# VH-VL binders against q9nrl2r1430to1533: the designs that were tried, part 202

Target 1, 104 residues: q9nrl2r1430to1533
Amino acid sequence: GGVHELSAFEQLVVELVRHDDSWPFLKLVSKIQVPDYYDIIKKPIALNIIREKVNKCEYKLASEFIDDIELMFSNCFEYNPRNTSEAKAGTRLQAFFHIQAQKL
Below, E stands for the ipSAE of ESMFold2; O stands for the ipSAE of OpenDDE; V2 stands for 0.75 times the mean of E and O plus 0.25 times the DockQ between their complexes.

## First folded at step 15 (VH-VL)

Design T25 (framework fv_iluzanebart; at its last look DockQ between E and O 0.47; V2 from the best seeds 0.00; counts 0 for: pae E 4.6 > 2)
Fold by ESMFold2, look of step 15:
Structure T25 (fold): chain C 104 residues (1-104), chain A 124 residues (1-124), chain B 107 residues (1-107)
Amino acid sequence: as target 1 above (104 residues)
Amino acid sequence: EVQLVQSGAEVKKPGESLKISCKGSGYTFDDHWIGWVRQMPGKGLEWMGMIYPGDSDTYYSPSFQGQVTISADKSISTAYLQWSSLKASDTAMYFCARHPFDFESGYYEYFDYWGQGTLVTVSS
Amino acid sequence: EIVMTQSPATLSVSPGERATLSCRASQSVSSYLAWFQQKPGQAPRLLIYDASTRATGIPARFSGSGSGTEFTLTISSLQPEDFAVYYCQQYDNWPYTFGQGTKVDIK
């Protein structure tokens, strides 16, 4: 995409990382700590990977960027029962994301 | 350009403390694991541990657990390897390196950059 | 801890010939295997990752193959700059571990 789109993606990722509920999403889930995670989640992704893709201009369309962020939340809800701290954080961060994404 | 620049060579006596550094540049330091690798004289390579600077999550190899401290200061894009009391057996070359992302995810980057190494000599 | 065993320990090869280096894991590491080259006084250099993918800027004469427990690095038409020590490394399970190295010497 264009320079303005890349700046908007960068700004949105910064806001997501800054959010209090970003802690489950900053980096890929550790196989050391959660050995079965990658048996269940086949397309893992995290904010650090999304930021790197923005930095390298890998997103051509806003929909591609949005799809990666929604995949991140979908993975969280697939792996974690809804009453867990991770799922609750995911719900709150996703709501924040939807508000910010309206600006794209 | 991604670079990892390590602190200079050290000559120490047994019992002294030491903290060596690895400064990253040309990338988002907080977003990438940094590991430390030991190479004893005439020997192969050993991973010692790694840290994620963004939240300080840290893993040690069992052989090094309790023997060194790995830390990072993300405000100055620097990772550290530290001994509270050096032994002669700590004499080695120490490298820092960035770990690649998980290759099965399809969302990884092909990063594997190494620092130039820091020679630590501990002699009586 | 997964033990990585390389063979041979030393491989003597004439320039222009091919070199074949082997690496065996004590348990499956799937395709999470990298190959590194190290010259005296230098840091290791990444050659191959994901068992068979060349890192950026690595000449086509370097190729990797294998999966599970058995892996091979092949250097076709060996060049003078290729005489070095080569290490395999698994990154499937922490701690990540290296093989002991194969030294490629001029014959």
Scores: ipSAE 0.264, ipTM 0.789, lowest interface PAE 4.6, mean pLDDT 88
Fold by OpenDDE, look of step 15:
Structure T25 (fold): chain C 104 residues (1-104), chain A 124 residues (1-124), chain B 107 residues (1-107)
Amino acid sequence: as target 1 above (104 residues)
Amino acid sequence: EVQLVQSGAEVKKPGESLKISCKGSGYTFDDHWIGWVRQMPGKGLEWMGMIYPGDSDTYYSPSFQGQVTISADKSISTAYLQWSSLKASDTAMYFCARHPFDFESGYYEYFDYWGQGTLVTVSS
Amino acid sequence: EIVMTQSPATLSVSPGERATLSCRASQSVSSYLAWFQQKPGQAPRLLIYDASTRATGIPARFSGSGSGTEFTLTISSLQPEDFAVYYCQQYDNWPYTFGQGTKVDIK
């Protein structure tokens, strides 16, 4: 591709990925590591998927983008108990996202 | 268009090291798993392992654990398969293959792309 | 590892006839089963995934069925270009494993 200025969505995804608490969300959960994950989570999503959607201009509204990010966190909290590292990371990252999303 | 292009055929001797490559294009390389499959002459297909270039998360098949090294350089969209010391029994065709996820549904989708294969011949 | 066993080893079929290939798993793989076609000198081509979903661009004459431990690939009317080796592969558990293949040749 060519060099272009990042959109607000692209920039926010970059910031989310670079965040210290992004590790549970960088890619879809591995069925190899978590065999029952996809039996529980029916709409899996991760930052790599969201990034691809952004790159393909699939988000026409900010609300669509926000919905996917919120789904990502919702999945995390649905599968992971509150005291897990994943849930704790998700809580912090979501707080960060909410602040950044105000700029959209 | 998604493409996987592998390095050329190799003719080696036992004991030599080798590193073959698989370059991806037409997609975000670091966002998709890429794996290696061995096919010995006249034989079937064997999964060797796979890597997620984004974070270098790697899985090996037990039969290949410790026998080969799978790596990736996402800066050049390239995955690697390497041997420290080749054996005659390593003679085979080696394929790289991408295993993408469905970005709409979020599910793992077995809609894969394959490289053209790299023939490795090891003989004295 | 999960052992995949295909039968028959070789299937001789005349053009236009129905071909039925079987694949058995040593333990349940749910529907995480794919079928590949491979021709000499070529990389495998995905035909079916999730046991019964036809891959993009695959002709309708190819169909997959089954779940758990027993799977079937059916070619309703064999075409000249369909003579090849067919592999099933489970991706329910790592390591992913292939069947030993079924060669479909011309009768």
Scores: ipSAE 0.443, ipTM 0.844, lowest interface PAE 1.1, mean pLDDT 92
ESMFold2 (binder alone), look of step 15: mean pLDDT 90; pTM 0.909

Design T26 (framework fv_iluzanebart; at its last look DockQ between E and O 0.62; V2 from the best seeds 0.61)
Fold by OpenDDE, look of step 15:
Structure T26 (fold): chain C 104 residues (1-104), chain A 124 residues (1-124), chain B 107 residues (1-107)
Amino acid sequence: as target 1 above (104 residues)
Amino acid sequence: EVQLVQSGAEVKKPGESLKISCKGSGYTFDDHWIGWVRQMPGKGLEWMGMIYPGDSDTWYSPSFQGQVTISADKSISTAYLQWSSLKASDTAMYFCARHTFDFETGYWEYFDYWGQGTLVTVSS
Amino acid sequence: EIVMTQSPATLSVSPGERATLSCRASQSVSSYLAWFQQKPGQAPRLLIYDASTRATGIPARFSGSGSGTEFTLTISSLQPEDFAVYYCQQYDNWPYTFGQGTKVDIK
């Protein structure tokens, strides 16, 4: 393939993935490792899923993209207590996202 | 088009080391698990393990834990399966497979695409 | 690990006839069950996932049913290209495990 400029959504996802606090969000939570996760979280999502949607041009509006990212964080905070590493990472990453999302 | 292309057939002797590869294309390599499956001659399929290239998270089946090493180089969209010291019993076909998210259900993943397989023959 | 047991080991069927393959899990795997087809010298091909969802490009004559511990793959009208080995595989628990396979050959 050829080199092309990333869309704003693509670029933002790349930045989120590369962020130090992205580790809880890179992929879906394993049911095997967290047996009760999907009993609690009914709309699971992760950065890999969001990136796939971006690549498939499924987001027609910035608000749709933002909603999925916010859902990702919401799931994290719903399942993880505030004092967990996951929640703390999520808090920082979400703050970063909010700054970057202003550019959309 | 999603493709997994594996390295060519190997003929080795017991005690030799070996590293075979599986290259993914047509999708974002970092975002999908890559699994390895063994099929001994005339036998069924056995999951060996899988790796998530995005963070190198790796799972092994108990039977293969410590027997092989699964790794990935996401810079070239390639997963690896390697032995430090081959045994005759390692003679088999080895397949790699891609793990994908079920976008319809929104909950679970399954293995949808497979490599063509790499035949490894170990004999004295 | 979860043991997957397929039956029968070999199923001889005439072209155009219905083929029914069974897969049993040693414990519940919910609906996290896939069916694969494998022909000699080829990689497995995904037929069914989540017990009953047909993979993209899979003919309608293939159908999967069941949940928990009992699963069935049905080929409504066997075609010449359907003679192969079929494997079920659970992905509810690690390690993922396959059945030993059912060989569908021509009667």
Scores: ipSAE 0.699, ipTM 0.908, lowest interface PAE 0.8, mean pLDDT 94
Fold by ESMFold2, look of step 15:
Structure T26 (fold): chain C 104 residues (1-104), chain A 124 residues (1-124), chain B 107 residues (1-107)
Amino acid sequence: as target 1 above (104 residues)
Amino acid sequence: EVQLVQSGAEVKKPGESLKISCKGSGYTFDDHWIGWVRQMPGKGLEWMGMIYPGDSDTWYSPSFQGQVTISADKSISTAYLQWSSLKASDTAMYFCARHTFDFETGYWEYFDYWGQGTLVTVSS
Amino acid sequence: EIVMTQSPATLSVSPGERATLSCRASQSVSSYLAWFQQKPGQAPRLLIYDASTRATGIPARFSGSGSGTEFTLTISSLQPEDFAVYYCQQYDNWPYTFGQGTKVDIK
């Protein structure tokens, strides 16, 4: 906790958003374009929401922040078959996240 | 605090082009949809379209598709509404509005902040 | 697109009295409905979102109810500053659409 930890969360989210494989995760999936998504995914989340939660100091523990990031990847792998561009991007971004998370 | 500041009033003639702006501050501009709303004199509100500045994903209402262009420059936190050739019927007040997140109700998005409006008058 | 129909078009109410404004959607919008207040020469102001949740700083005299296709805004005791036009707006599906407005006038 505290100010140093929140700055680290902010830096990590910025690095995730900048990553080339962030494109499936920037914002919530559109109900219009993917009508069944919210029938399958019950706890939706995206990088823009995570960044807003960091900005508003919604995370009390590093584990809460990590859990939201991992939920984002878990949702991707639950909805998308492994051979899809979305799932491949998720795999690469998750690997990058694990490396960057050691900065916490 | 979150602010949306729009460019000043415009007086134009039919056939002229125009680009009006909406500058966001006090938040992460890239992460929130920005929409445009028209209000013709003495009339109600109409959504024209919206853009997500982070990836330029843009949605138009059918009545406005092909009539205006919505764009954003995230490097200066600014959204734009533009016409290539104004008509007298484009005379209206134009508002921009920003999306927000509600963490208590389950991450649903709704518009919460509005610009002050830009009056566009098109007459010969 | 989803048509939002408000009634009445105008509502004449004395200060201190209750005002009840109706909004109907042409198809279900679940609870994804907002109410806005607009005074002359001003931008709209968010009053209610999620059909019934008051936005930050909105007085308790404003309450929203309904779901699906039928929604109501109630102003329990009108104050002088409440005379304005009120719009409902659905945000369930694009394009987002407004009702045509209900003007609340002093009687």
Scores: ipSAE 0.518, ipTM 0.861, lowest interface PAE 2.0, mean pLDDT 91
ESMFold2 (binder alone), look of step 15: mean pLDDT 90; pTM 0.912

Design T27 (framework fv_iluzanebart; at its last look DockQ between E and O 0.64; V2 from the best seeds 0.00; counts 0 for: pae E 2.3 > 2)
Fold by ESMFold2, look of step 15:
Structure T27 (fold): chain C 104 residues (1-104), chain A 124 residues (1-124), chain B 107 residues (1-107)
Amino acid sequence: as target 1 above (104 residues)
Amino acid sequence: EVQLVQSGAEVKKPGESLKISCKGSGYTFDDHWIGWVRQMPGKGLEWMGMIYPGDSDTWYSPSFQGQVTISADKSISTAYLQWSSLKASDTAMYFCARHTFDFESGFYDYFDYWGQGTLVTVSS
Amino acid sequence: EIVMTQSPATLSVSPGERATLSCRASQSVSSYLAWFQQKPGQAPRLLIYDASTRATGIPARFSGSGSGTEFTLTISSLQPEDFAVYYCQQYDNWPYTFGQGTKVDIK
């Protein structure tokens, strides 16, 4: 990417964090609070990690950035049944992400 | 550059309150755990607790639960450690530390950025 | 909580020699172990994380090994600036805990 692409990734992450439904995704799921999470989810990720990777220019392609965000949602849906607050928040935030990602 | 700058040394009497600070800069303050570590004179290091400023999620070591309050004000990128009533045994150096992401493993927390320390002396 | 035990308490080593520091956990911490250096009057400095990975800017003479309950920090050629206290710390389970420290004296 370039300056425009880096700025777009930064802006998109900020918008995701600001969204009311970001609460399950701000940081990694606690192993203490959810002991079996890491037995099921093998590639954990969260918005704070994604933002750090943007800040350190770890993403070479927009697809890599999008893949991490989609992995975040996929993990949520894999671990959480559809009727949970986490899965519902994930569905709404993913819909928001898809709209914002069209701007990239 | 990531920096953690702590408030200055304190000399207090038993029973007094105290709030010391740790100001973070050069990174996204909200996104990183900040922990507090005590070092009593001539002794080793002890984790006291940590806070995630983004949502105020706070964890205490059992020895410190109820003994101190850890808080953060993300609007000014500052974490705090406070006592409502100091004891002589609280005399120590106190460090703040920020975690760093391990991109290789994806989620393991470790702390590699440290403040300069705040010396707290509690004596009659 | 997980007790971390370091040995020896003090290690006297001549400049240029190899120093070997041991750390034992009371239960497995997998590879979730860090090593810190602390010089007099300074904050701790991270040397090694994930048992064997050097932190950014740490000289190659520092190496870590081990997993489970037994861990080792090695300084392959001790330099005058390596006089310090060294701590291991587990981050497998809360609360995170430090070992009591190994003081490395320059003989």
Scores: ipSAE 0.484, ipTM 0.854, lowest interface PAE 2.3, mean pLDDT 90
Fold by OpenDDE, look of step 15:
Structure T27 (fold): chain C 104 residues (1-104), chain A 124 residues (1-124), chain B 107 residues (1-107)
Amino acid sequence: as target 1 above (104 residues)
Amino acid sequence: EVQLVQSGAEVKKPGESLKISCKGSGYTFDDHWIGWVRQMPGKGLEWMGMIYPGDSDTWYSPSFQGQVTISADKSISTAYLQWSSLKASDTAMYFCARHTFDFESGFYDYFDYWGQGTLVTVSS
Amino acid sequence: EIVMTQSPATLSVSPGERATLSCRASQSVSSYLAWFQQKPGQAPRLLIYDASTRATGIPARFSGSGSGTEFTLTISSLQPEDFAVYYCQQYDNWPYTFGQGTKVDIK
């Protein structure tokens, strides 16, 4: 691709990906590692998917972008108990996101 | 335009090491799995393994576990396949391929784009 | 691993005729099945994914059907450029295994 200035959505995704607590969200959960994941989570999503949607300009409203990010966290908390590393990471990353999202 | 460009043909001797490459462009390299496929002369396709450049998560086919090493350098959008000690039986065409995902269904799906292949010939 | 078995090994078909290729899985792979076309000296090209969805740019004469353990690739009217080897591949379970291929050659 060409060099261009990142949009607010693009920049925020970059920041989320670079965050220390992004590891549960970088890609979709592997059904090989978690066989029952997709029996429980019906709308799976991850940062790589969200980034691709951003790159394809699929988000027309900030609310749509925010909804996908919130869905990502919602899925995490739905599947993972509060005491798991994934849930803890999600809690921290979501807090970070909420701060950054105020700039949108 | 999505492209996977592989390194050139290799002629090696048994016992030598080798590292071939696959460079992706036209998409966010970090966000898609890259797989390696072996095709021995006149034979079919064999999945060797795949890597997710974003976090270097790597999966090997049982048949290739311990036989090769798959790695990636996301800073240059490149995936690697390497041998520490080649055997004559490693003579084959090696393809890299990008793994896609369906962001509507949310599932990892098929491999859609392929490199042009790297021919590796190992002989005394 | 899931074993994918294709039949026939070789299919001789005249131009303009219908070609039917079969792919069987040793266990259910749901609809996580792809078909590839490979011509000599070239990389495989994706034809069908999710058992029945035609990839972008693939002619309408190619169609895929099936689910579970039985799958079919159909070429409704074989064109000269369709003579090649065709592979099915499951991506339901690791490792993502291929069939051994069906060679479609000219009758």
Scores: ipSAE 0.747, ipTM 0.913, lowest interface PAE 0.7, mean pLDDT 94
ESMFold2 (binder alone), look of step 15: mean pLDDT 90; pTM 0.920

Design T28 (framework fv_iluzanebart; at its last look DockQ between E and O 0.58; V2 from the best seeds 0.00; counts 0 for: pae E 2.5 > 2)
Fold by ESMFold2, look of step 15:
Structure T28 (fold): chain C 104 residues (1-104), chain A 124 residues (1-124), chain B 107 residues (1-107)
Amino acid sequence: as target 1 above (104 residues)
Amino acid sequence: EVQLVQSGAEVKKPGESLKISCKGSGYTFDDHWIGWVRQMPGKGLEWMGMIYPGDSDTWYSPSFQGQVTISADKSISTAYLQWSSLKASDTAMYFCARHSFEFESGYYEYFDYWGQGTLVTVSS
Amino acid sequence: EIVMTQSPATLSVSPGERATLSCRASQSVSSYLAWFQQKPGQAPRLLIYDASTRATGIPARFSGSGSGTEFTLTISSLQPEDFAVYYCQQYDNWPYTFGQGTKVDIK
């Protein structure tokens, strides 16, 4: 999108990265630490990739940016049982995202 | 654009310590793995390890575990490779490299941005 | 760790001819395979990633193929500037590993 949308995406990603519950989402899941992850998750994504796409103006529509953020959470919930620390962090960060996204 | 600038050549004696640097610019330093590669004189390339500056997650190849320390200071966009006690066998060229992504057809990860190299010579 | 084996160690070819470099992995690396060129005194230069995708700015005479355990780099019409050492590298699993290199001497 436009310059104002890019600034908003940049600010929102910065806020997500700053959040205490960002730790499962900062970078792609390691194949070494989680050997079966990429057998289950076929469209992997993380905050570092999303920030790179924002910095390079790769998102043409706000919906594309929102879709990548929601994909990130969907992957977390698909792979991780709901009672895990990862899924709980995802739930809290997603709630924070929804609040911040309403300000766009 | 993206640039990795390494510290200058070093001539050291066995037993001395050394810390060499790799400064990144033109990108978000915290978001990309930085790796170190050794090339001994007349030999091939060896991955030593890598660090994710955003959370300090650090991985070593088994043959380098306990032999060197990889670290980063994200406040100054700099990664480091360090020896506490150099050996003559540490004589080599050392490269840093940054992780890159491809977005157009998918999410592909590879190292295609490299520093110029730092020659370390350790001799009595 | 995954051992990458390149052949031949040295390849002598005439300008304008085809060069074929082989790389074998000790176990499947799927398509997570890169090829690098290194000239004396220089950092490695990425040529190919994902086994067959040319990096930006790499001439079309360079092509890669293969998957699993067997991979090939082809230089379809050797130029004088292609004298170098070529390395394959897997990035399927840590530690990432290089082959020992193939030196291409222009005959």
Scores: ipSAE 0.433, ipTM 0.834, lowest interface PAE 2.5, mean pLDDT 90
Fold by OpenDDE, look of step 15:
Structure T28 (fold): chain C 104 residues (1-104), chain A 124 residues (1-124), chain B 107 residues (1-107)
Amino acid sequence: as target 1 above (104 residues)
Amino acid sequence: EVQLVQSGAEVKKPGESLKISCKGSGYTFDDHWIGWVRQMPGKGLEWMGMIYPGDSDTWYSPSFQGQVTISADKSISTAYLQWSSLKASDTAMYFCARHSFEFESGYYEYFDYWGQGTLVTVSS
Amino acid sequence: EIVMTQSPATLSVSPGERATLSCRASQSVSSYLAWFQQKPGQAPRLLIYDASTRATGIPARFSGSGSGTEFTLTISSLQPEDFAVYYCQQYDNWPYTFGQGTKVDIK
């Protein structure tokens, strides 16, 4: 394929991935490492999945993209207690996302 | 089109070091696990380990822990398998494979695309 | 580790006949089971994942069934290109493990 300018969604995902607090969200939680994760989280999602959806132009509206990102954070807060590193990272990353999402 | 292209066949002697490569294309390399599988001559398949290029998270099979090193350079979409000191018993075909991406189920622990394999021959 | 045992070691089948391959796990792997086909000099090719889901581009004659510890790969009508070695692989627990393979050859 050719080189294309990143869309707003693509750019935002890149920024989220590069953020210091992205580590809990880069990929789906391993069921091997966290055996009960998928018993609790029924709509798993991560930045790699979201990026794939962006790349495949699956988001027709900004609201759809935002919904997936919010789902990602919601899953994190549902599974992880507030005092965990994952939840803390999620809180910071979500705040960052909310600021950046205003540009969409 | 998703492709994994591995480096060429290697002929080495015991004690020598070796690093073979697996280059991915046609997809976002950072976002999929890359696994390594050994197949000794006339034998079956053995998982060695895998790496997630996005964060370099790496898993080794216990049988291969400490025996090999798996790494990746995401800047060039390449995964590596290396030995510090080869043994004759390391003679085998080595395959790299890409982790699938399952949106609906969230389970993608299976591997859907494979490299063509790298034959490593170690003999004195 | 979970031990995967395939049977039979070799299955001789005539073209057009049904082939049934078995894979047994030493402990439950739920439905986290894949089947691969490997031809001489080639890399394995994914046939089935999640025990019964056919991979993209895989002919309908291939089907997978089972859960827990017992799994089956069925080729409803063997084609000439289907003669190969077939491996099952569990991905329920690390390390991932393969069966020892079943060779399907021509009768």
Scores: ipSAE 0.814, ipTM 0.927, lowest interface PAE 0.6, mean pLDDT 94
ESMFold2 (binder alone), look of step 15: mean pLDDT 90; pTM 0.925

